VHH binders against Low molecular weight phosphotyrosine protein phosphatase 2 (primo-2). Designs and how they scored, part 16

Target 1, 164 residues: Low molecular weight phosphotyrosine protein phosphatase 2 (primo-2), of Drosophila melanogaster (Fruit fly) (p82891)
Amino acid sequence: MGKRSQKSSVLMVCVGNLCRSPIAEAVMRDLVARAGLQGEWHVESAGIEDWHSGHQPDERALNVLARHNIEYNGKARVLAPEDFLEFDYIFAMDLSNLAALRRMAPKGTTAKLLILGNFGLKPDERIIEDPYYDIGEASFEEIYRQCSIACRNFLKQARLKQIM
Short names: E, the ipSAE of ESMFold2; O, the ipSAE of OpenDDE; V2, 0.75 times the mean of E and O plus 0.25 times the DockQ between their complexes.

## First folded at step 11 (VHH; framework vhh_gocatamig_d2)

Design r3 (from q4 with S31I Y104S L107T; at its last look DockQ between E and O 0.72; V2 from the best seeds 0.76)
Fold by ESMFold2, fold request of step 16:
Structure r3 (fold): chain B 164 residues (1-164), chain A 120 residues (1-120)
Amino acid sequence: as target 1 above (164 residues)
Amino acid sequence: EVQLVESGGGLVQPGGSLTLSCAASGSTFSIYALAWYRQAPGKKRELVAGITYGGRTRYMDSVKGRFTISRDNAKNSVYLQMNSLRAEDTAVYYCAAHTWSEPSGRTDYWGQGTLVTVSS
């Protein structure tokens, strides 16, 4: 788990690891598999808060993924200090997530801390908003759309060695 | 099962204040998030404010600076202090609890609502 001698590694992070980061993880993993790159990329997700550790994702996230034919079996886990040394890329969904990552990062952190939505999304769509208090599934479908664009763009740029 | 009971609604003049209260009874577990939603006639129910067990808050834009959400974790109670009330705040206000249960996963409970009317 985490960095490997031969693999690039991505950690998707949101607050609870129930809504946004599981969708991002699932979408990225699916893209990697469909491109035949599962031997080159490792993908996980984690949460900033640990209240939900061990829980399955919000059912709305699972429903959206299922509608797009993406299987997901992950459970919530909390971000740990070693993740900052083990992963090449750690993605925040929003600015408060990024601020938390920067605050939590140990001295000597080697992971790149990035906003996922900065990859391929229009400026006014780059924040992947927390859907926790939303009623229904519409915001989860939008999160799926944002993640699909961002993960595809990131993967393309990373393979061309263009990540800043 | 968790039962949510709202109180504190009523008629108030523009510029006035109200405090809404909601108690969650029958819970033997911590409730992750407590929230107030509102629904005006003919409109969709929308979040007004939410607060997590750890105290992290969220407010809809139109109420920021006027409304304050708070909770008492020991009582599983949530409060909404509403100041500088406007006619647009007229709605039925619903207490909600958002939490987790086995085996159901994400679990939501709703109160029956309390009417707030802001009018001269």
Scores: ipSAE 0.718, ipTM 0.889, lowest interface PAE 1.1, mean pLDDT 91
Fold by OpenDDE, fold request of step 16:
Structure r3 (fold): chain B 164 residues (1-164), chain A 120 residues (1-120)
Amino acid sequence: as target 1 above (164 residues)
Amino acid sequence: EVQLVESGGGLVQPGGSLTLSCAASGSTFSIYALAWYRQAPGKKRELVAGITYGGRTRYMDSVKGRFTISRDNAKNSVYLQMNSLRAEDTAVYYCAAHTWSEPSGRTDYWGQGTLVTVSS
């Protein structure tokens, strides 16, 4: 299968597509939009598991995005084998996500499987932790911060063709 | 609604083992994740381990390698195997069910808790 489009494409991935990856997707889309690059970048998110397919993100994720004036209307979906062929970049939020992606990657995978936090964040801040079991919105606010920095730096590097 | 009943807590010596069990009833079809939390005296409740419907797990750092969470979807049950128990593991352990329903979204349910005491 070929690429979905001529745009550069990014897929943000977490376990359920409820918390981290929706935030990452929304943040990336917002950055792309603010830069006037909508015609050049395609951004989606997906989950490793399919249980929440069709469901809206965690309310805390939506609240945090809203506080930062970012609207998000996406619904959860599960990763598909085709994603590994159609997307240029597939970002994991943590090492377990990355390991899962690597296990799931079909033969012929062309997508670059990367950790999102490796872009622009300090070494001790590169893991975007799963906030699902946490209480309150503090973890989600931190995820927003991490995604903001990481996505910004990724976009910058990608535009300069510096991503290997 | 979902009801949760814990069992298996008790007194154990350091280095000992316990297995906690939690049985869910009610709208169990809405349960995405099951988890164990604990609260020690004077401390905040904290996640010990969580497991999704698909079997993906999360552990707090201090229990990694010692505790194992498992889930039996057919029995609507979750288990916590605790090995190499330490005094600092002393706490009330709570089972939690994290559910999702339309249009309510996420709802969390809690068990009554079971006391685990690790002491010589």
Scores: ipSAE 0.884, ipTM 0.947, lowest interface PAE 0.5, mean pLDDT 95
ESMFold2, look of step 11: ipSAE 0.688; ipTM 0.879
ESMFold2 (binder alone), look of step 11: mean pLDDT 86; pTM 0.859
OpenDDE, look of step 11: ipSAE 0.861; ipTM 0.940
ESMFold2, look of step 12: ipSAE 0.658; ipTM 0.867
ESMFold2 (binder alone), look of step 12: mean pLDDT 85; pTM 0.853
OpenDDE, look of step 12: ipSAE 0.867; ipTM 0.940
ESMFold2, look of step 14: ipSAE 0.679; ipTM 0.876
ESMFold2 (binder alone), look of step 14: mean pLDDT 85; pTM 0.860
OpenDDE, look of step 14: ipSAE 0.874; ipTM 0.942
ESMFold2, look of step 15: ipSAE 0.616; ipTM 0.860
ESMFold2 (binder alone), look of step 15: mean pLDDT 85; pTM 0.860
OpenDDE, look of step 15: ipSAE 0.865; ipTM 0.940
ESMFold2, fold request of step 16: ipSAE 0.700, 0.631; ipTM 0.885, 0.869
ESMFold2 (binder alone), fold request of step 16: mean pLDDT 83, 83, 83; pTM 0.823, 0.824, 0.827
OpenDDE, fold request of step 16: ipSAE 0.877, 0.879; ipTM 0.945, 0.947
ESMFold2, look of step 17: ipSAE 0.660; ipTM 0.870
ESMFold2 (binder alone), look of step 17: mean pLDDT 85; pTM 0.857
OpenDDE, look of step 17: ipSAE 0.845; ipTM 0.932
ESMFold2, look of step 18: ipSAE 0.664; ipTM 0.870
ESMFold2 (binder alone), look of step 18: mean pLDDT 85; pTM 0.850
OpenDDE, look of step 18: ipSAE 0.874; ipTM 0.942

Design r4 (from q4 with S31I Y53H; at its last look DockQ between E and O 0.71; V2 from the best seeds 0.00; counts 0 for: pae E 4.0 > 2, unsure alone 64.4 < 65)
Fold by ESMFold2, look of step 11:
Structure r4 (fold): chain B 164 residues (1-164), chain A 120 residues (1-120)
Amino acid sequence: as target 1 above (164 residues)
Amino acid sequence: EVQLVESGGGLVQPGGSLTLSCAASGSTFSIYALAWYRQAPGKKRELVAGITHGGRTRYMDSVKGRFTISRDNAKNSVYLQMNSLRAEDTAVYYCAAHTWSEPYGRLDYWGQGTLVTVSS
């Protein structure tokens, strides 16, 4: 996407780009903006599967973001081969996502394929679980909490050159 | 816009097996993520198993290895094969279909439920 022209770029990935990755994208973008780093960071999200392309996120994800005063206007898109060459970091939410990313990555991939929750979360919280089938918004609030911790810790490590 | 009807519930001994079926009418089943939920007396409804449009499955921990969800889009049906049943599996089981529709956003459709009783 044209927004990848910034200094560092992050792509948040889950299966459908409706629940987890929009929250992660929104949280990371908000963190970047509040830190005055918009000129240095580009953030997007995408899905592994294509059946929801063009749709806005699950209403529960939007509600959680709104409760935390974060606006989100993105729409679902499918991950493309070009993303593996254009983004510096591609974050999986769970191990199934990571396995899919590794399988999809073309030869010559330069992006680092990482589990988002490995940044700052306790071992038993590092998998950001798929909330799609859950009833209500409690799991989406937990995902917001996990993303907030992980994105903040990732940004700290990246600014200290601990990842590069 | 879609009606879901469960069948296959009943009384079964511990260690036994049961197959639940859910049939849909009035819509293209292939656009739905499908799931079985259950609710025991005095407890909240909880996911038992889900299956995506693409066939990826998810199971609650206590049923892994014992239950299998499957779908047949041509027959507009979703199934739950339940093996090695335990008393704790006693509940009303609900079929659900999940999709997205403009202008409503996320849409969830529920069946009326079928009772499964596991008793010695």
Scores: ipSAE 0.278, ipTM 0.665, lowest interface PAE 4.0, mean pLDDT 88
Fold by OpenDDE, look of step 11:
Structure r4 (fold): chain B 164 residues (1-164), chain A 120 residues (1-120)
Amino acid sequence: as target 1 above (164 residues)
Amino acid sequence: EVQLVESGGGLVQPGGSLTLSCAASGSTFSIYALAWYRQAPGKKRELVAGITHGGRTRYMDSVKGRFTISRDNAKNSVYLQMNSLRAEDTAVYYCAAHTWSEPYGRLDYWGQGTLVTVSS
C-alpha cells in the first residue's frame, strides 16, 4: 500500500521490519491518533530484507508497545521501489539502513530519506540500534523511547513545514 | 530443531588470528540470522557478530575492523574470522541460529561453545 490521497506519508524502515520500524510505525500512528491527525498522516513500515514478509514483529517489540498501551497488528513487508515515489518521508533507523535506502532509491525518487533519530534526540543517541541479536527487552524499551521523542519532534516540525 | 556444531577455538597469542566455524543442521531453512556470541568468565553473554540471510552484518564495537562474520547459505555455515586478537577477546564463543517457525515464531538455537584463549 502506498501513499493515501491528500495525506502526508511516512515509511519507517529497518532491516527486517521486525523490531525497530514496527515500533516506530506504531508510535507514530499513536501520536497521530492522539493529535486527531489521522486524516492528514499515513504511516507504514517496511524492511530492507524480505525474509520475514508476512511475519509478526518480534514479540519483544509487541510487549514493549503493549506496556505503553499501544496496539500494533501489522505484518512485516519488504520495501518496494514504488515506496520511494509514494511516501513523502522514508525514515532509516541507522546509517546502514540509510545507505541501503540510498542504494535502493530509483531514479525519480521523491521521498526524503532521513534518519529518524535526527529529530529531537541528542547527537549521541540519534542512532536507533538494531536490537535483533540482543538478549532481553531493554533494547526495545530504549527504541520505544527514541521513537517517541523522534516521532513527536518530527511531527511537530513537519506540521510547521520545517522539514528540509 | 536446528543443531549447531562449532569448531576452530583454541589458544592464540595476542595479535594472532583464529577462524571459528559453525555448521547448522536440521531445519536450516528456518534460519534467518546466524551469529556469534561470547561469554567471558563472570560476564554476561554478548553478541560479537551477526549476519542475516541477506548478508547484513552487525558487530560489537570492540571487534569492528578486527573480526569478520561471513555466511555460506549453501553449506548452512557461519564463520568468524578473528584478527588482531586481544586478551579481552578470551571467552567461550557460541554460535547461534535465530529462526522463524510457524506457529512458534522466533526460536533461538545455540551451539555448545568453543573456547578462545588469547594469552602470551
Scores: ipSAE 0.877, ipTM 0.948, lowest interface PAE 0.5, mean pLDDT 95
ESMFold2 (binder alone), look of step 11: mean pLDDT 79; pTM 0.804

Design r5 (from q4 with T28I S31T; at its last look DockQ between E and O 0.54; V2 from the best seeds 0.00; counts 0 for: grease 24.4 > 24.2)
Fold by ESMFold2, look of step 11:
Structure r5 (fold): chain B 164 residues (1-164), chain A 120 residues (1-120)
Amino acid sequence: as target 1 above (164 residues)
Amino acid sequence: EVQLVESGGGLVQPGGSLTLSCAASGSIFSTYALAWYRQAPGKKRELVAGITYGGRTRYMDSVKGRFTISRDNAKNSVYLQMNSLRAEDTAVYYCAAHTWSEPYGRLDYWGQGTLVTVSS
């Protein structure tokens, strides 16, 4: 609700909170855990649309995470106005997501609204594309790769206090 | 289980138009997105256009400005208006329903495909 955690906080956002943002959340949480930083970082994900609220992620996302030994038990939720005040960082996966975040952000928003792929990915890989209509799991594995690089790079920059 | 009934395929001259339609019907599962995919000989099936329950659309680059997807949520139906058809649009077109089912999660259903041939 209304209380800031003593932890740094990250919200991963895509349209439905079924495909990209659950992978990004799971990857970031796993990175935090393996680095022993669970006491310092809080990670969630949310969607721009509410149609999928309460749904488990796309099975392809869960399968990719399982192949990398990452368990994920979250359910989709819709982004709320309070998130813009409670999270330090809100990450869009693509430019359409970022535009939606900017439109939804209330006056007085304190969260930094960022593109996740801007952290350590090459320019031609910075957009984490919506895999919803793709057939098979190849694009989900690519999303996992992109998230892994971006989350590691972001965490490094954040710990060096270099995030604007 | 969702059943898909397609219509509208056939032979068309280059520069011509064709309208595909597809009704998704059946079980208690909700359909979030309806889409048209196509498969040309020797190629992988690929998205042509998709439309979500809320009306958000996506098009492959080569059809933007020529094709229009639309949806009737009350009928669980999707339509593809294809204008300015070209030889490279020749393919089998598949209707797809991307659904949600508790407790199984996402389920995808496919039509049997309808051939669109663009030739003189």
Scores: ipSAE 0.630, ipTM 0.855, lowest interface PAE 1.5, mean pLDDT 89
Fold by OpenDDE, look of step 11:
Structure r5 (fold): chain B 164 residues (1-164), chain A 120 residues (1-120)
Amino acid sequence: as target 1 above (164 residues)
Amino acid sequence: EVQLVESGGGLVQPGGSLTLSCAASGSIFSTYALAWYRQAPGKKRELVAGITYGGRTRYMDSVKGRFTISRDNAKNSVYLQMNSLRAEDTAVYYCAAHTWSEPYGRLDYWGQGTLVTVSS
C-alpha cells in the first residue's frame, strides 16, 4: 500500500476510517478523476485505530456520497508506519488526529502532516468534526461539504506547487 | 443485544462532583465504543463524552477539563467523572454503547438514564 509509481500521494486519516476519511478519500478521488489526473494522483484513507479494519464505511457516509453521485468501495484499514514514508501528504481531519499522526510519525517521516480543512475553508470551519456519535446524516453532509471545498483547494494549490 | 444500566446520578451542589457508572451485559464489552449522552428538559439529547475501543476520548466543549470518561473492559463498565458541576449540567444522563455489525453498520444500545441535578 501507499504511493504508486511517480504519482503524488494523499492519505486521508481519521480515527476509525469509517466516517470522515472515507468521505475525504472519495471526494478527492472524484475530483482527481473529473480533472483527468488519475495518472498523477494516488489517494487512500486510513484510521488511527485498527478496530474496524476490513469494515465498510459508516452507511451514513456512503449515503451522503451516493447522493452526490460518488461511488466508494473502500474498506477500513489502519494507518501503518510505512504510510509516513510512502505518502506525500497525510491529512488529519481534526487536531486530535494531527496530534496522533505526529506522535506516530517515525523519525524518517517524509510526509507532510496537515489538517485537511486548512485548505479553502473559513477559520471556524476548518475542523472536520467526528460525526460518529451524532444522530442522522446531517453531520456527514457537512463533512462532505468541507471535504469538497478542502480537497478542491488543496488540489489546486498542489498543482501550482504552493504547498509547503 | 447489550443491556446498559446507569448509576450514580443524584442531586449535587454547584461545584460539586459526581461519578456516573454504567454496567454493560449481554455482549463483548471491548468491541463497543462507549459514550455518555445527556438530555435536559426541552432539549435534544447530546453527546457529553465518548471513548473509542482504543480509549480515544471526545468531549463536548462545555465539559472539557471538568468531565472524564473512562472504561474498564474487565468490569464491562464505563464511567463519567464529573467535577466542577454547574447548573447547566442538569440533565438525564444516558450511557450508550456503539458497535459495528456488517452489513448493518453501527448498532446503538442505550441505558435507561440517570438524573443529575445540580442545584444550590
Scores: ipSAE 0.384, ipTM 0.754, lowest interface PAE 1.0, mean pLDDT 92
ESMFold2 (binder alone), look of step 11: mean pLDDT 81; pTM 0.818

Design r6 (from q4 with S31L Y104Q; at its last look DockQ between E and O 0.53; V2 from the best seeds 0.00; counts 0 for: pae E 5.6 > 2)
Fold by ESMFold2, look of step 11:
Structure r6 (fold): chain B 164 residues (1-164), chain A 120 residues (1-120)
Amino acid sequence: as target 1 above (164 residues)
Amino acid sequence: EVQLVESGGGLVQPGGSLTLSCAASGSTFSLYALAWYRQAPGKKRELVAGITYGGRTRYMDSVKGRFTISRDNAKNSVYLQMNSLRAEDTAVYYCAAHTWSEPQGRLDYWGQGTLVTVSS
């Protein structure tokens, strides 16, 4: 066989792991696969709160992903202390998510805690807002658009550092 | 099955106050979140305020500082205190309950609506 590449690892985080972070996970995983990089990148998502562990994502999130030809079979899970040591990058969708991550991070955490939207989105679009209470799918489609831009920008930036 | 009953709507002058209430009944304790939405003539229904089981709140920008959502989990009830009312707050207000169930996934329940009219 060959020497195994050490994978870069990404965890997408929102409050419930039902709406935003499953879309971000699915988009990032799809991007990695289309670029032929699935041997180099590992992608998951998790929630800050455990209210929804084991649930599939909001149907609206699944519908938006399906319209963009992305399958998603994940279930909600709760962020664990081990994630802060296991993952290279942990992405918050909004500022309250980031604040929660910083409070939860154990001493000795090695993961970089980042806002996903800081990668390539315009300043007034960098917060990926919680769509839970919205009616219809328009905000979920917007989240898909934001995630697509941000994940592509992040991957480009990360790969330039790996190449150099 | 959840049934939602709203009350508290009516006619009020600008600057006035109203308290909306909504009680959930039936097979009720799977409720994750309770919310108030409104629909004005010629507009789409929009979120006014939401509150999770644990008390986390969200408000539309135009009502922040004027409206307060609260819930009483023992009574399965949600309230909207509306202060400093303006003509543009005129709408039918709907109580909603958001929950999750197997195998259906997310389930949404709606009340019948209560009319709030803010007019001189």
Scores: ipSAE 0.159, ipTM 0.581, lowest interface PAE 5.6, mean pLDDT 86
Fold by OpenDDE, look of step 11:
Structure r6 (fold): chain B 164 residues (1-164), chain A 120 residues (1-120)
Amino acid sequence: as target 1 above (164 residues)
Amino acid sequence: EVQLVESGGGLVQPGGSLTLSCAASGSTFSLYALAWYRQAPGKKRELVAGITYGGRTRYMDSVKGRFTISRDNAKNSVYLQMNSLRAEDTAVYYCAAHTWSEPQGRLDYWGQGTLVTVSS
């Protein structure tokens, strides 16, 4: 069972749980840790598709995180129906992810389905694009930037109970 | 290793349509994310469209609503239906297959490309 009964819980979601959502998870965890809030927040990530279950994140994601002194040891997993009941917040990276989440959400879901980039980012940069098909690490660096801003602002707002 | 062979390129008029096909070798086609890239003269190769293992698609903004990527796992093939073609769509189009190998990570395979020329 999830940590919802004990902590506020966040699930970062992308397509394969290899690129964006691992970065988002790692960044959020790092922020929570730096704030001394590990006892209050639970953070995970998952993918919409299950083709990479058990796999490490894309090395580009890991490299970017490492460059920013963030460690990540998670493995990819697929989104499960119970996640919609166990997590307080489920974050999509883009609109297609959000649409998928909405389609997948079971009746009685209690999770807030949100776009991560809606927190603190400018309107034109709120979408965290899928970098999977890109060459190089530049897109992953941008994702890290976006996640850093978004997660920071989310955490701030969440602590103030300003999230609807 | 996967070998990719593109076909269907050619000369078309603006507003015309063209379907590109890519046939892949191997027996594990379903384990690949597939994509079409293009490279115009003097420009960098760019993603046109991608399709995941589960059939989720991504398009570059300029082709949204005009291009459709699809895959047929039974035929080990990926397609790009291109409608309402524009002069700026002129490029060599490349088929790509992306897969995952632990601990190496993503592996990329490329076709030789097929030329699409949109001109009146």
Scores: ipSAE 0.573, ipTM 0.832, lowest interface PAE 0.6, mean pLDDT 93
ESMFold2 (binder alone), look of step 11: mean pLDDT 81; pTM 0.814

## First folded at step 12 (VHH; framework vhh_gocatamig_d2)

Design t1 (from r3 with S27F; at its last look DockQ between E and O 0.42; V2 from the best seeds 0.00; counts 0 for: pae E 12.3 > 2)
Fold by OpenDDE, look of step 12:
Structure t1 (fold): chain B 164 residues (1-164), chain A 120 residues (1-120)
Amino acid sequence: as target 1 above (164 residues)
Amino acid sequence: EVQLVESGGGLVQPGGSLTLSCAASGFTFSIYALAWYRQAPGKKRELVAGITYGGRTRYMDSVKGRFTISRDNAKNSVYLQMNSLRAEDTAVYYCAAHTWSEPSGRTDYWGQGTLVTVSS
């Protein structure tokens, strides 16, 4: 569902599609919507691992999004080979995710594989850490902050055709 | 009943090595993310290392390059190889299993802990 022929498409990717990438997707969609760019951008998320397919995101992620007045109704899905062909941008949350994406990418993929946090964040804040093992919502709030900054800057640069 | 039992803790000199083991029972091991946590006296419990269903790992910064987490689904076990141990690694180490429960919550199971003391 990349809609490459009609829209620019972004796929947010983390390990399980439960914590980080849903937040990133929700934030990106919110930004796109607020900018009135729904007709130009398509955003999804996926996980590298498929253990939680069909599940809602971590409630902590949903709570954080809700506190920021962002609704998210997506469910976890696993990354598919076709995604590499259908999406223009595939964002990893961390270096491990990126490495996985690179290993998984079919030959001939046209998708740009990028670290989300490379956009607009300070060097020491560019890694969006996996909060799965953490206690509480603090890590999720930080993820939201990182995603907000990164997605905003990405969208800005993308619109200016400045993405390498 | 879900049970996690740690073993392998003990006294070791700085620079030494130790391997912790955790044996799980009472659940489908392969559908759990596994982790080692530690708690030093007067400090909060903290993640040492985690390993996902698919074997992807996370480490706390201070143990990177020294500790290695691994899992063996056939043996229902998770391990923590600890090399180049330091005094600050002294803590009770806990094995944990994490899984998702409906509607969207994490369920945690914990071992009783095993003491690791690094001292000359």
Scores: ipSAE 0.313, ipTM 0.706, lowest interface PAE 1.1, mean pLDDT 92
Fold by ESMFold2, look of step 12:
Structure t1 (fold): chain B 164 residues (1-164), chain A 120 residues (1-120)
Amino acid sequence: as target 1 above (164 residues)
Amino acid sequence: EVQLVESGGGLVQPGGSLTLSCAASGFTFSIYALAWYRQAPGKKRELVAGITYGGRTRYMDSVKGRFTISRDNAKNSVYLQMNSLRAEDTAVYYCAAHTWSEPSGRTDYWGQGTLVTVSS
């Protein structure tokens, strides 16, 4: 035929790539694996700021993922200009993340820049809030819940070709 | 060596105002998120206010509209302006710095605390 199969690709983005985007990445990757779709989907995460490149996520994020039987071994990395051409979907967690993505995107960007929470969450839950200053793990568990709903809804819409 | 030194605590009447300050040294202040926590006797330590290295703030519900966190990177200092103080605000207030740059993973730097007493 002369054509090659290609994976759909998703990049989850927050400011530091330590709290929200690692959870979103892990949840999406787990969903893809459980659905038998790992040959068709590629998932990564990145941060808008690079102060913590190479570091593990917040231990509270890792603990929440472990409680849900999800292992995560990724390390923080900073978003690169090439990501805007190489990924199909780049997900912001909140509106300030989205604004930063729009400002950073080079001319010729082909990635769709989206708010993750717009997929399947109620309007008052669509912003996945920065948990960094929260005490304990309750806000991280809420982020896990939000990501689970949003990633499942997104995957369903993407497979039905309903994403514009 | 990392140092966080709180000051500005004291006795104040209900409805009064107080400014807490925290002077930092021994780390690159401008890339740390800063926060104020408080602990009343016999109670759990709780986040009062936080400010990211990018300047975004967050407050516990009971202090919104009354307290303001700010930072001055030139002076390596973080502040908590406390207005309309109530008896329930009585606590030891702690300055904290949050970072993931340390080799041991999550690291919180804590000050020694400054007492705020709101009483008749």
Scores: ipSAE 0.000, ipTM 0.203, lowest interface PAE 12.3, mean pLDDT 84
ESMFold2 (binder alone), look of step 12: mean pLDDT 82; pTM 0.826

